Miniprotein binders against Heme oxygenase 1, chloroplastic (HO1). Designs and how they scored, part 8

Target 1, 212 residues: Heme oxygenase 1, chloroplastic (HO1), of Arabidopsis thaliana (Mouse-ear cress) (o48782)
Amino acid sequence: SKGFVEEMRFVAMRLHTKDQAKEGEKETKSIEERPVAKWEPTVEGYLRFLVDSKLVYDTLELIIQDSNFPTYAEFKNTGLERAEKLSTDLEWFKEQGYEIPEPTAPGKTYSQYLKELAEKDPQAFICHFYNIYFAHSAGGRMIGRKVAERILDNKELEFYKWDGELSQLLQNVREKLNKVAEEWTREEKNHCLEETEKSFKYSGEILRLILS
Short names: E, the ipSAE of ESMFold2; O, the ipSAE of OpenDDE; V2, 0.75 times the mean of E and O plus 0.25 times the DockQ between their complexes.

## First folded at step 5 (miniprotein)

Design b1 (from h4c, 19 letters changed; at its last look DockQ between E and O 0.64; V2 from the best seeds 0.00; counts 0 for: pae O 1.53 > 1.5)
Fold by OpenDDE base, look of step 7:
Structure b1 (fold): chain B 212 residues (1-212), chain A 103 residues (1-103)
Amino acid sequence: as target 1 above (212 residues)
Amino acid sequence: SEFLAELLEEIAEELERLAEELRRAGLPEIARRLRRLAREIRRLARRLRRGEVSPEEVARELEEIAERLLEIAEELRRGLPEIAEELELLAFALAWLAYLLRE
């Protein structure tokens, strides 16, 4: 039986293709008019990204840590936690003489939304939990390392390091999520899958801060 | 974007690394498939640097490559689960970049 995480991955991969492909039939503005947005990272934008990311991870990790809900209890101390690593990195930026910004609207909005979901909609919350950690472990670390190479003199941040083998940590979380989802109805599974688009949107808004 | 082009080149290098691991594991055909995808990504990166492609075209090509990576990962899942996981992560990275390019 292909575990539920395979369904989640499939939806995550397809949401990129289907919904944006329908909007892509909008007017082909000439190749000239939409320069591939100057994906030029700034230190200021990157600090906004790190601060908003920390707020999201703090929110997730506190919800899971403080929860007595059996579903969330399975996801305590996964080794994927990032809040402490981000705290260390932000302290390093202070030591370098950077001013640490306050959280922006994207981070605050997503943090608040996660709190609301955690209480009302566990299946949707687990969708966000999975996609946040998975997105960071995939594209997020690649983008962030490349930013650090360009603007931070190749500084290796703790945000991109794990205490263990990342593939094994991800596999352990996947197995736990598959087990939790075995108890879900097909409707609950579908509801979790439907929340994927929002997770991508909120995470995307935070990641775009790098380019601000 | 030079940043995006360089990031795509790094993804292509990771695919070449994984292709070499697959070759060592006795799977030279699958290794050739990954090296083909790496070459496609590097071609896309060069076209991107030249301004020869729209963001929407880049996004579409990245999604197609991501789907093909997932197919390879599925083939490897039983025999080489670690390599399969790395390919799935790279596929997700490409899909994520495709998403970010369309908005």
Scores: ipSAE 0.509, ipTM 0.779, lowest interface PAE 1.5, mean pLDDT 86
Fold by ESMFold2, look of step 7:
Structure b1 (fold): chain B 212 residues (1-212), chain A 103 residues (1-103)
Amino acid sequence: as target 1 above (212 residues)
Amino acid sequence: SEFLAELLEEIAEELERLAEELRRAGLPEIARRLRRLAREIRRLARRLRRGEVSPEEVARELEEIAERLLEIAEELRRGLPEIAEELELLAFALAWLAYLLRE
């Protein structure tokens, strides 16, 4: 009776906690030998994060608007769109005198995978779409906004601004996904849960750029 | 580090704000559960500033708190869906912080 998104979020939480604990327990390096988590972000790492993020949002948002993919019409104009916000932010960085880097492997790899999914596996694409915006609204926003405050003298980037209330915008997309998934078989839902693990890994690699 | 401690305190402040909303909505038991979790996060932030806890210990504690927050969000999903969404966002913010700490 629960909606699919609730199921997906519960499973995703288990993936965050269970997979991380399992990987940590199997690490052969002692805590003194493995890299300690780096919590000293730089503008260079932050720019890599923004550029790779923009590539992913460009990919998602162009696909959603593309008439060749009418299946995604319900996911247009959610208010969550980030690509133009990031364009504004990157122009601001350029005006401050920074060089804007090229996209790196994390963003390029995910962009390529999303293009494949959009054509071959629309259900998985829709789940990645939701997971990407949700991950930004949670970890990306909370961590990335704080980093920007620290390294940019409290500059408020457009990337962290929404027209309307963020929780309501996310609720609207949750409701749309829940309705679409009502027609999915158990096997199709289970496949999307497996794709949620991939979305977690791809999104994590991009988020880690903040610390690079 | 100081950055992580400041972020944890910001998350704790948001939890306290949501707890007050729940108290005003007539749900003081759930509000007390959120305030308890906020205090756990603040204690963790203080231990981080003092160098009394490893990144791995912080990650484990954040993961446990994140799971508890998601459980509370699910309890609220039907009656207070916007608060549930905000709690879910905070839960996953903690989970992502733990992810970054372990690598």
Scores: ipSAE 0.784, ipTM 0.886, lowest interface PAE 0.9, mean pLDDT 85
ESMFold2, look of step 5: ipSAE 0.766; ipTM 0.877
ESMFold2 (binder alone), look of step 5: mean pLDDT 88; pTM 0.895
OpenDDE base, look of step 5: ipSAE 0.494; ipTM 0.771
ESMFold2 (binder alone), alone request of step 7: mean pLDDT 88; pTM 0.897
ESMFold2 (binder alone), look of step 7: mean pLDDT 88; pTM 0.897

Design b2 (from b1 with F92W L100F; at its last look DockQ between E and O 0.45; V2 from the best seeds 0.00; counts 0 for: pae E 2.3 > 1.5, SAP 74.163 > 70, end hemmed in, 7% free)
Fold by ESMFold2, look of step 5:
Structure b2 (fold): chain B 212 residues (1-212), chain A 103 residues (1-103)
Amino acid sequence: as target 1 above (212 residues)
Amino acid sequence: SEFLAELLEEIAEELERLAEELRRAGLPEIARRLRRLAREIRRLARRLRRGEVSPEEVARELEEIAERLLEIAEELRRGLPEIAEELELLAWALAWLAYFLRE
């Protein structure tokens, strides 16, 4: 049955539609005049991406694991957890002779924001939680495969592997989120939806590290 | 530019795989719709490599394709929920790429 997750996906599909429908020659002309984005991965950029991603997953997974808050407790042990898989991957890079960089501003900033949301705005936190895992499962694994082909000698990282069927794991989380949202007021649901663009923005800043 | 075109081609390949599964499951009309969308993505990748499209034009076309994939996923949800979920993931991947192309 359809539920709140469907609203979340609808918002994600239409993030810039209304702004771009507005008449504004300078806005549209500026976008049209931008050069084609240069997306060329480097190993050093990819390592920064992995380290900042691990900080974000550490943050999410610790908040969920340590919480007695009933809403957050519903999301324990989803099978989507990534922090330990990233630890395994970073150990592999060490074994290959790479130095593991320190976290950078994109990861540190998002981690701090998530901690603040978890205390102040649970609906916003859940928006970011869901979108981070869903985006990784969607676009992230495609990017990871192409990065492996280009710069990792086709090494398949643990970051892109799940125990069990990914589709089933995602469906389980979808049902949990729909159930949790049934107890929310319309205003709380709107609060959750309003964070969608920020989740794309923060995730995008970390993703762009691959190309730095 | 080249990396983005390669991502688009990988997505098109996944759509072709799912289309074949649908054809073998007895749903050739829906399979043909997926193959058409895969061809649209490959055309877009070729134009992107040639510099014939702006990032904004690519983003708009990806968003349209993502919406059409989500419609197909909804048609399949009751009878083939696993394939519907896979199509939703691909639709969201396209929407996510569209967003980042405009940023």
Scores: ipSAE 0.519, ipTM 0.767, lowest interface PAE 2.3, mean pLDDT 83
Fold by OpenDDE base, look of step 5:
Structure b2 (fold): chain B 212 residues (1-212), chain A 103 residues (1-103)
Amino acid sequence: as target 1 above (212 residues)
Amino acid sequence: SEFLAELLEEIAEELERLAEELRRAGLPEIARRLRRLAREIRRLARRLRRGEVSPEEVARELEEIAERLLEIAEELRRGLPEIAEELELLAWALAWLAYFLRE
């Protein structure tokens, strides 16, 4: 029996290839914002991305750490945590003489939404948890590392490093999530899957900050 | 964007690496499919550097390549799960790039 993570992965991959493309075309038609004709990352935009990412990871990791929910307890100290790594990277930017921006609307909005979900909707919260860490470990790492290399004179950031083998860390989280989801009804599983689109929207808004 | 072209070339290099692993695993037909996709990406990167393609055209081509990578990954999932996972990661990266190019 393919575990529930396989269903989550299938929904995630489908949304990335088909549905995000269609939504982006609809929103860009309404805002006279110039299509980002050139994917030109800036240091300022990348710093906004890192700060907003840190706010999201701080929020996730704090919720999981402080939670009394049995569902969230399984996801403590996975080795996928990023808040501390991002803190180290942002301190390096200060040492280089960069001003660290305050969190922007995308990061604040997503952080607040995650707090609300954590209390009211554990299945939806787990959807966001999975997709945030998966997205970063996958294509997010590839894109973000290449951005950092170009704009930071080949500086390797801690955000893209894990203590241990990333494949094994991800596998451990998948196994835990499969186990947690074995107790869920089909309706709870479907509700978790339906939240995937919203997770991608919020993550996309943060990742766009690189180009700002 | 030179940056996007460089990133696409890196993804194409990873696909060539995975194609060589598939060849060694006795799957030369699937390896040829990946090498085709790698060549398509490198062609797109060169067109992008020359300004011969719009962002929307690049996004559409990257999505098509991402879908084809996911199909290959699904074919490999039972026999070569590690390679399937790496292909899905690359497909995800291409899909994100496509998303950024449309906005």
Scores: ipSAE 0.468, ipTM 0.764, lowest interface PAE 1.6, mean pLDDT 85
ESMFold2 (binder alone), look of step 5: mean pLDDT 88; pTM 0.895

## First folded at step 7 (miniprotein)

Design c1 (from b1 with L7M E67M E74L; at its last look DockQ between E and O 0.61; V2 from the best seeds 0.00; counts 0 for: SAP 76.049 > 70)
Fold by ESMFold2, look of step 7:
Structure c1 (fold): chain B 212 residues (1-212), chain A 103 residues (1-103)
Amino acid sequence: as target 1 above (212 residues)
Amino acid sequence: SEFLAEMLEEIAEELERLAEELRRAGLPEIARRLRRLAREIRRLARRLRRGEVSPEEVARELEEIAMRLLEIALELRRGLPEIAEELELLAFALAWLAYLLRE
């Protein structure tokens, strides 16, 4: 009775805890020698995060909007779209006198990978599409909004606002993806579960820009 | 980090809000499980402020709590899908925070 989206969630979480624990065991610096508060974001680092995020959303949303592929049509106009909201936020930063940086490697790498998937592996593309919006609704919103409020004197960015109920918007997309995946073979599903791990890593590299 | 501890406390507060919704919906046992997890998060935030744990230990504990939240969300998916979705979002917020703590 478990839908495919639930498979993706458990695989991503289990693989994350397994791989992260192994990587963490190789670093042995003592508690007192490890800086607890190296988390000191700046507006400049935050702008890199926003710009790379926008490149990814520009990529996703243009591909979906311009495609004649019938499966992609199911994912138009979800209410989750972020590119226009980010454009509004970046214009606000320009009005405050900030220089808007060019995209950096995390965003450029993921954007290029998504373009390749859209042409060569539409099933994987749809899974990355969903996972990117879900990751933003979780980590981006819970962490990125808090950082913005601290470094921008409680400014509420449009990037963290939705028209409608966010949980309902995500449930609608979950249902569409579960429905589409019902026609996939076990092997096709397993491939997309492997791609889910990649989406986690790519999204994490962009989120980490907040610390740059 | 004081900033990281504040984020943990906000997540715990949201879990307590969801626990109250579950109690009102007639699921007090699941509500109690969420409140226990919220208390674990607040205790972890306090230990982090005191320097009693490394960032790696905090990340490990957050990952364990995130998995338990995901399991609860699965239990609720059919009957209370909106609460299940919110729990999944909080579970992955903890997982992303753990990722950032490991640098």
Scores: ipSAE 0.747, ipTM 0.860, lowest interface PAE 1.1, mean pLDDT 85
Fold by OpenDDE base, look of step 7:
Structure c1 (fold): chain B 212 residues (1-212), chain A 103 residues (1-103)
Amino acid sequence: as target 1 above (212 residues)
Amino acid sequence: SEFLAEMLEEIAEELERLAEELRRAGLPEIARRLRRLAREIRRLARRLRRGEVSPEEVARELEEIAMRLLEIALELRRGLPEIAEELELLAFALAWLAYLLRE
């Protein structure tokens, strides 16, 4: 059965390519040698990313944990939870003598938006839930590990470790999400899919903090 | 950026690993498609290190490669779901890198 998660994955990928393709039709303005903006991660930028990420995960995990809504109850204790792992990593940074920044506007904005969606729009909320955890397990893990190797002398952070096999944890969440979405109308499914662009925007703004 | 070039090289190495797994699984044509993408990524990484490409050009090439990886992942999903999933993850990584380059 082509579960709804397959539709979500397909939309996520199309948005990465289509919104980017539409900007590509903007005129070849002069190759001003904008030096490839020094894609040099900083420890300060990376700490901002971790703090804002923790705020988003804390928000998601608290909403799911405290919810009596049957749809959200299926996503308790998935093993994909990151808030505690991020807490451990941030304590390690303190022990290394780093000052931990307060959450920035990107993290605060996304956290607030997730709270609003959780109450008003469960289908849109589930879109964000899916995209946050799956984006981290994919590209987020690759980028974050490479940053950690470069700036933290090959320190492996808990943020990039799971208690169990990640592939199996992701598969279990996909199966639960497919089951939940079997009860949705086509309009509810489409609404969930349409929210994907916003999820990418908000997550992207947090990921960009690495380069700040 | 040297950092971006190194990351692209690692993605290319993972694609070569997956291409070898596909070859062992009896899918040498799909393996050749992945090895082509890995070579394209490594070429892009070298051009990036030399300053021969704009961020916008790199982003566009990474998006194209990401789409081609997804097509391969979709083809593999029934027979080799684990490899399909790894390819999808790499495609998402490339798409995120492309997104970050367009700023």
Scores: ipSAE 0.568, ipTM 0.816, lowest interface PAE 1.3, mean pLDDT 86
ESMFold2 (binder alone), look of step 7: mean pLDDT 89; pTM 0.901

Design c3 (from b1 with L89M W96F L100M; at its last look DockQ between E and O 0.62; V2 from the best seeds 0.61)
Fold by OpenDDE base, look of step 7:
Structure c3 (fold): chain B 212 residues (1-212), chain A 103 residues (1-103)
Amino acid sequence: as target 1 above (212 residues)
Amino acid sequence: SEFLAELLEEIAEELERLAEELRRAGLPEIARRLRRLAREIRRLARRLRRGEVSPEEVARELEEIAERLLEIAEELRRGLPEIAEELEMLAFALAFLAYMLRE
């Protein structure tokens, strides 16, 4: 029995490739050729990314920690939590003499949306929870480490470190998600899967801050 | 973008590492498929450095490579789940890069 997480992965994978291709075909508008040459990370942009990411993780982790819903209670203390790690990294930036920006519109918008989903739509919320943590652990980690190498003189940030084996931490969360989803109807599963596009959009807007 | 080109080269190196693991695991055909993708990524990185490709062309090529990685990951999921997961992670990285290039 392929667990529901396999379905979530499959949808995430398809949305990354097909829906982006369709949007790119529609925006045959005047592509102001943003020269690929301007696709360079900045420290200021990266700080915005870290701050907005922290706001999103703070929001997720607080919702899960404070929730009395059995579904959310299973996701307490997974070892994937990032808010405290990001706090440590942002404090390091202050010690280096950087001014820490306030959260921007992308982070604030996503944080607010997650709060609304947590109360009204647990299946959609779990979709975001999954995609945020797994996207970071995957592509987000690669991109962020390369940014840190380029602009922070190879500083290893706590944001990209876990207290344990990441593969095992991810597997434990997958097993919990599969178990939670066993109780869902097919309609609830489909609703969770349909929310994947929004999760990628919101996460992508935050990731783009690196280039601002 | 030199940053994007360097990042693509790192992804290509990881694909070559995984291809060597697959070769050691007795899957030389799948290993050859990954090495082909790694070479395609490195060619794209060189074209990027030369300014020979638009962001949209790069995004399209990265998405195509991501899809092909995902197909390979699905083939490996039963026998080599760890390698499958690493390929999925790389595919997601490429898809995110493609997303960032289109806006």
Scores: ipSAE 0.533, ipTM 0.794, lowest interface PAE 1.3, mean pLDDT 86
Fold by ESMFold2, look of step 7:
Structure c3 (fold): chain B 212 residues (1-212), chain A 103 residues (1-103)
Amino acid sequence: as target 1 above (212 residues)
Amino acid sequence: SEFLAELLEEIAEELERLAEELRRAGLPEIARRLRRLAREIRRLARRLRRGEVSPEEVARELEEIAERLLEIAEELRRGLPEIAEELEMLAFALAFLAYMLRE
């Protein structure tokens, strides 16, 4: 009931909020702040967001399916998989005449980090895996679907469709992670809490591409 | 931004829907807490439309609301886990919006 995932959520939220709330330091240059009025998504930024997202999901889902990583077998076939749905969406953009951009630094950096974690730090990898799908369900679904409605004339992308109830799919993975984490030491859990904060920052940087 | 204000209104609408579910499930005190947070979000959306807030002020208010939503989600986790999951997703949607607004 009071499992590790619940701990991750409170700590990740607290660490993010605490760091940002302590902005009252001396050296700030207000003139170069982005005004709220410039918050205007474009199709070009949205495509960068989709491409970088696909690179991250390709990375996760290939690793999970790779027989050289049997540690991750419990996390196969969650119903949350996004790479093929993104492939379908990007083909649709191509058919509409858009150029599909190359991946950018946010997606490439996170993809490389995930490959390193999968090899050297499986517990952290599992936590990043769960948190990436959760971040999409929160930020991607609420922000990214609304952007698509505005700039694509209410086209509903496959990226925002699930077979089944999203809340239940996430809860199933939460239960698996909570079970796996029961065998982790306090030190291992604390390490994953630090990695959880990183995961939300990386996911936020990819989501920010919508405005680029 | 009109777009950001519309996003906030959608989140407030979802909170109101969940509050009504909680009221019908016999949890009117928690429902009132959600409706209060939804009103705070709607007031923030109005200030955004009028250009009366800085990005830092918006981000700070969203983060505070997100923290309170997450606390409510955990109060419900045992008895109403699907509503708790929905509230958690909404809380982190607000946190991601705040992140996107900050320098």
Scores: ipSAE 0.680, ipTM 0.835, lowest interface PAE 1.3, mean pLDDT 84
ESMFold2 (binder alone), look of step 7: mean pLDDT 89; pTM 0.901

Design c4 (from b1 with L89M Y99W; at its last look DockQ between E and O 0.40; V2 from the best seeds 0.00; counts 0 for: pae E 1.8 > 1.5)
Fold by ESMFold2, look of step 7:
Structure c4 (fold): chain B 212 residues (1-212), chain A 103 residues (1-103)
Amino acid sequence: as target 1 above (212 residues)
Amino acid sequence: SEFLAELLEEIAEELERLAEELRRAGLPEIARRLRRLAREIRRLARRLRRGEVSPEEVARELEEIAERLLEIAEELRRGLPEIAEELEMLAFALAWLAWLLRE
């Protein structure tokens, strides 16, 4: 028994693999020396990652909070909210003497796109919403927490903490999205599959800010 | 990259913890499949530390492992949805890592 979220995950994985093959063919000459040998996170890059992430979560969570649409209201108070946790983390960085940078293009571009989706394409917006939290729980948490451990002397950021079991919080939201999508046509679902690929690319560009 | 190898070993460790949970829950065949994938990840980490593998090969192997983990997660979805969610997160963590390596 497979719901829509499961379909998104399976198709997104296959589409990402196909897209990588095309990209790899374009970049054959310098790949082996740069990506693997030069993975060196910095505090400056990590701060840009946190600030751009906060802009995206501010955008998502304000849209959901201020929503007049019934379907958006079902995604309030999921336990996955990140904006306040990031505010706490950025305050900690200020206390350590760091200057907090302004948002950069990856975060600003995605925030702008999400605002447009919420207005013109609410189904796609909900899919981006879920995929952003999922991406953080998967790649962001595992990669970003390890980076923070290495460059911040084992400081555990609030960004990687949840009130409750993360897997259960994600499962609850998956069930809500699967229920909402039961009323979608095949065409509406296919459109959201296309948007799912974009969500992973946008989220990946923000995650890339960690790299030196 | 030592950092990348350390990330891979952390993911493998998590897979081994989940495999033990599955074994204790009465699913030893699935647990064995996870442990084999964890060993594959650790082997990749060792090759990476020794400079014996290209970024293209690392990304390709991670994508293959991620796909197999996603298949296992879907096998568990109905009966053990929390473990399935954790495996799905690990699968996509590997996919993100492969994506970063190619770009």
Scores: ipSAE 0.692, ipTM 0.843, lowest interface PAE 1.4, mean pLDDT 84
Fold by OpenDDE base, look of step 7:
Structure c4 (fold): chain B 212 residues (1-212), chain A 103 residues (1-103)
Amino acid sequence: as target 1 above (212 residues)
Amino acid sequence: SEFLAELLEEIAEELERLAEELRRAGLPEIARRLRRLAREIRRLARRLRRGEVSPEEVARELEEIAERLLEIAEELRRGLPEIAEELEMLAFALAWLAWLLRE
């Protein structure tokens, strides 16, 4: 039996390719040929991205750490945690003489939404938990490393490093998710999968800060 | 965008690396499919640097390449799970880039 994580992955991948293509076809009528907006990452935009990302990870990790709910307790100390790594990176930026911005609307909005889900909707919360960590570990690290190379003289940030083998850390989390989801009804599984679109939207708005 | 073009070139290089691993693993047909995708990405990167493509066209081509990478990853999942996972990561990166281009 293909574990529930394979269903989550399939939905995530499908939303990235098909649903965006349909939305883009609708908007293409009115967007004048804006020259490929100078997709030039800025240090200021990248700092906004890091700060908002830290707020989201702090929120997730605190919810999981403080939870006595058996479902969330399985996800303590996965080795995928990013809040401490981001804190180290932001301190490095401060030592370089950069002003660290306050969290922006995208980060604040997503953090608040995660808090609300954690209390009311554990299946939806687990959807966000999965998609945040896996999106970063997949495509997010590639984009972020290339940004750092371009704007920070090839500085390797801790945000893109893990204590251990990332593939194994991801596998362990997948196994835990599969086990947790074995007890879910098909309706609960579907509800978790339906939340994927919102997770991508919220994460995407934070990722866009790199270009601000 | 020079940044986007450079990032696409890096993704193409990773696909060529994975294609060489697949060739060594005795899967030369799948390796040829990945090398084709790498060449498509590099062509897109060159067109992007020249201003010959719209953001929407780039986004569409990246999504198509991402879908094709996922198909290959699914074919490899049983025999070469590590390579399958790397291809999925690259597909996600392309999908995120496509998403970012539609603004």
Scores: ipSAE 0.681, ipTM 0.865, lowest interface PAE 1.0, mean pLDDT 88
ESMFold2 (binder alone), look of step 7: mean pLDDT 88; pTM 0.893
ESMFold2, look of step 8: ipSAE 0.612; ipTM 0.807
ESMFold2 (binder alone), look of step 8: mean pLDDT 88; pTM 0.897
OpenDDE base, look of step 8: ipSAE 0.660; ipTM 0.857

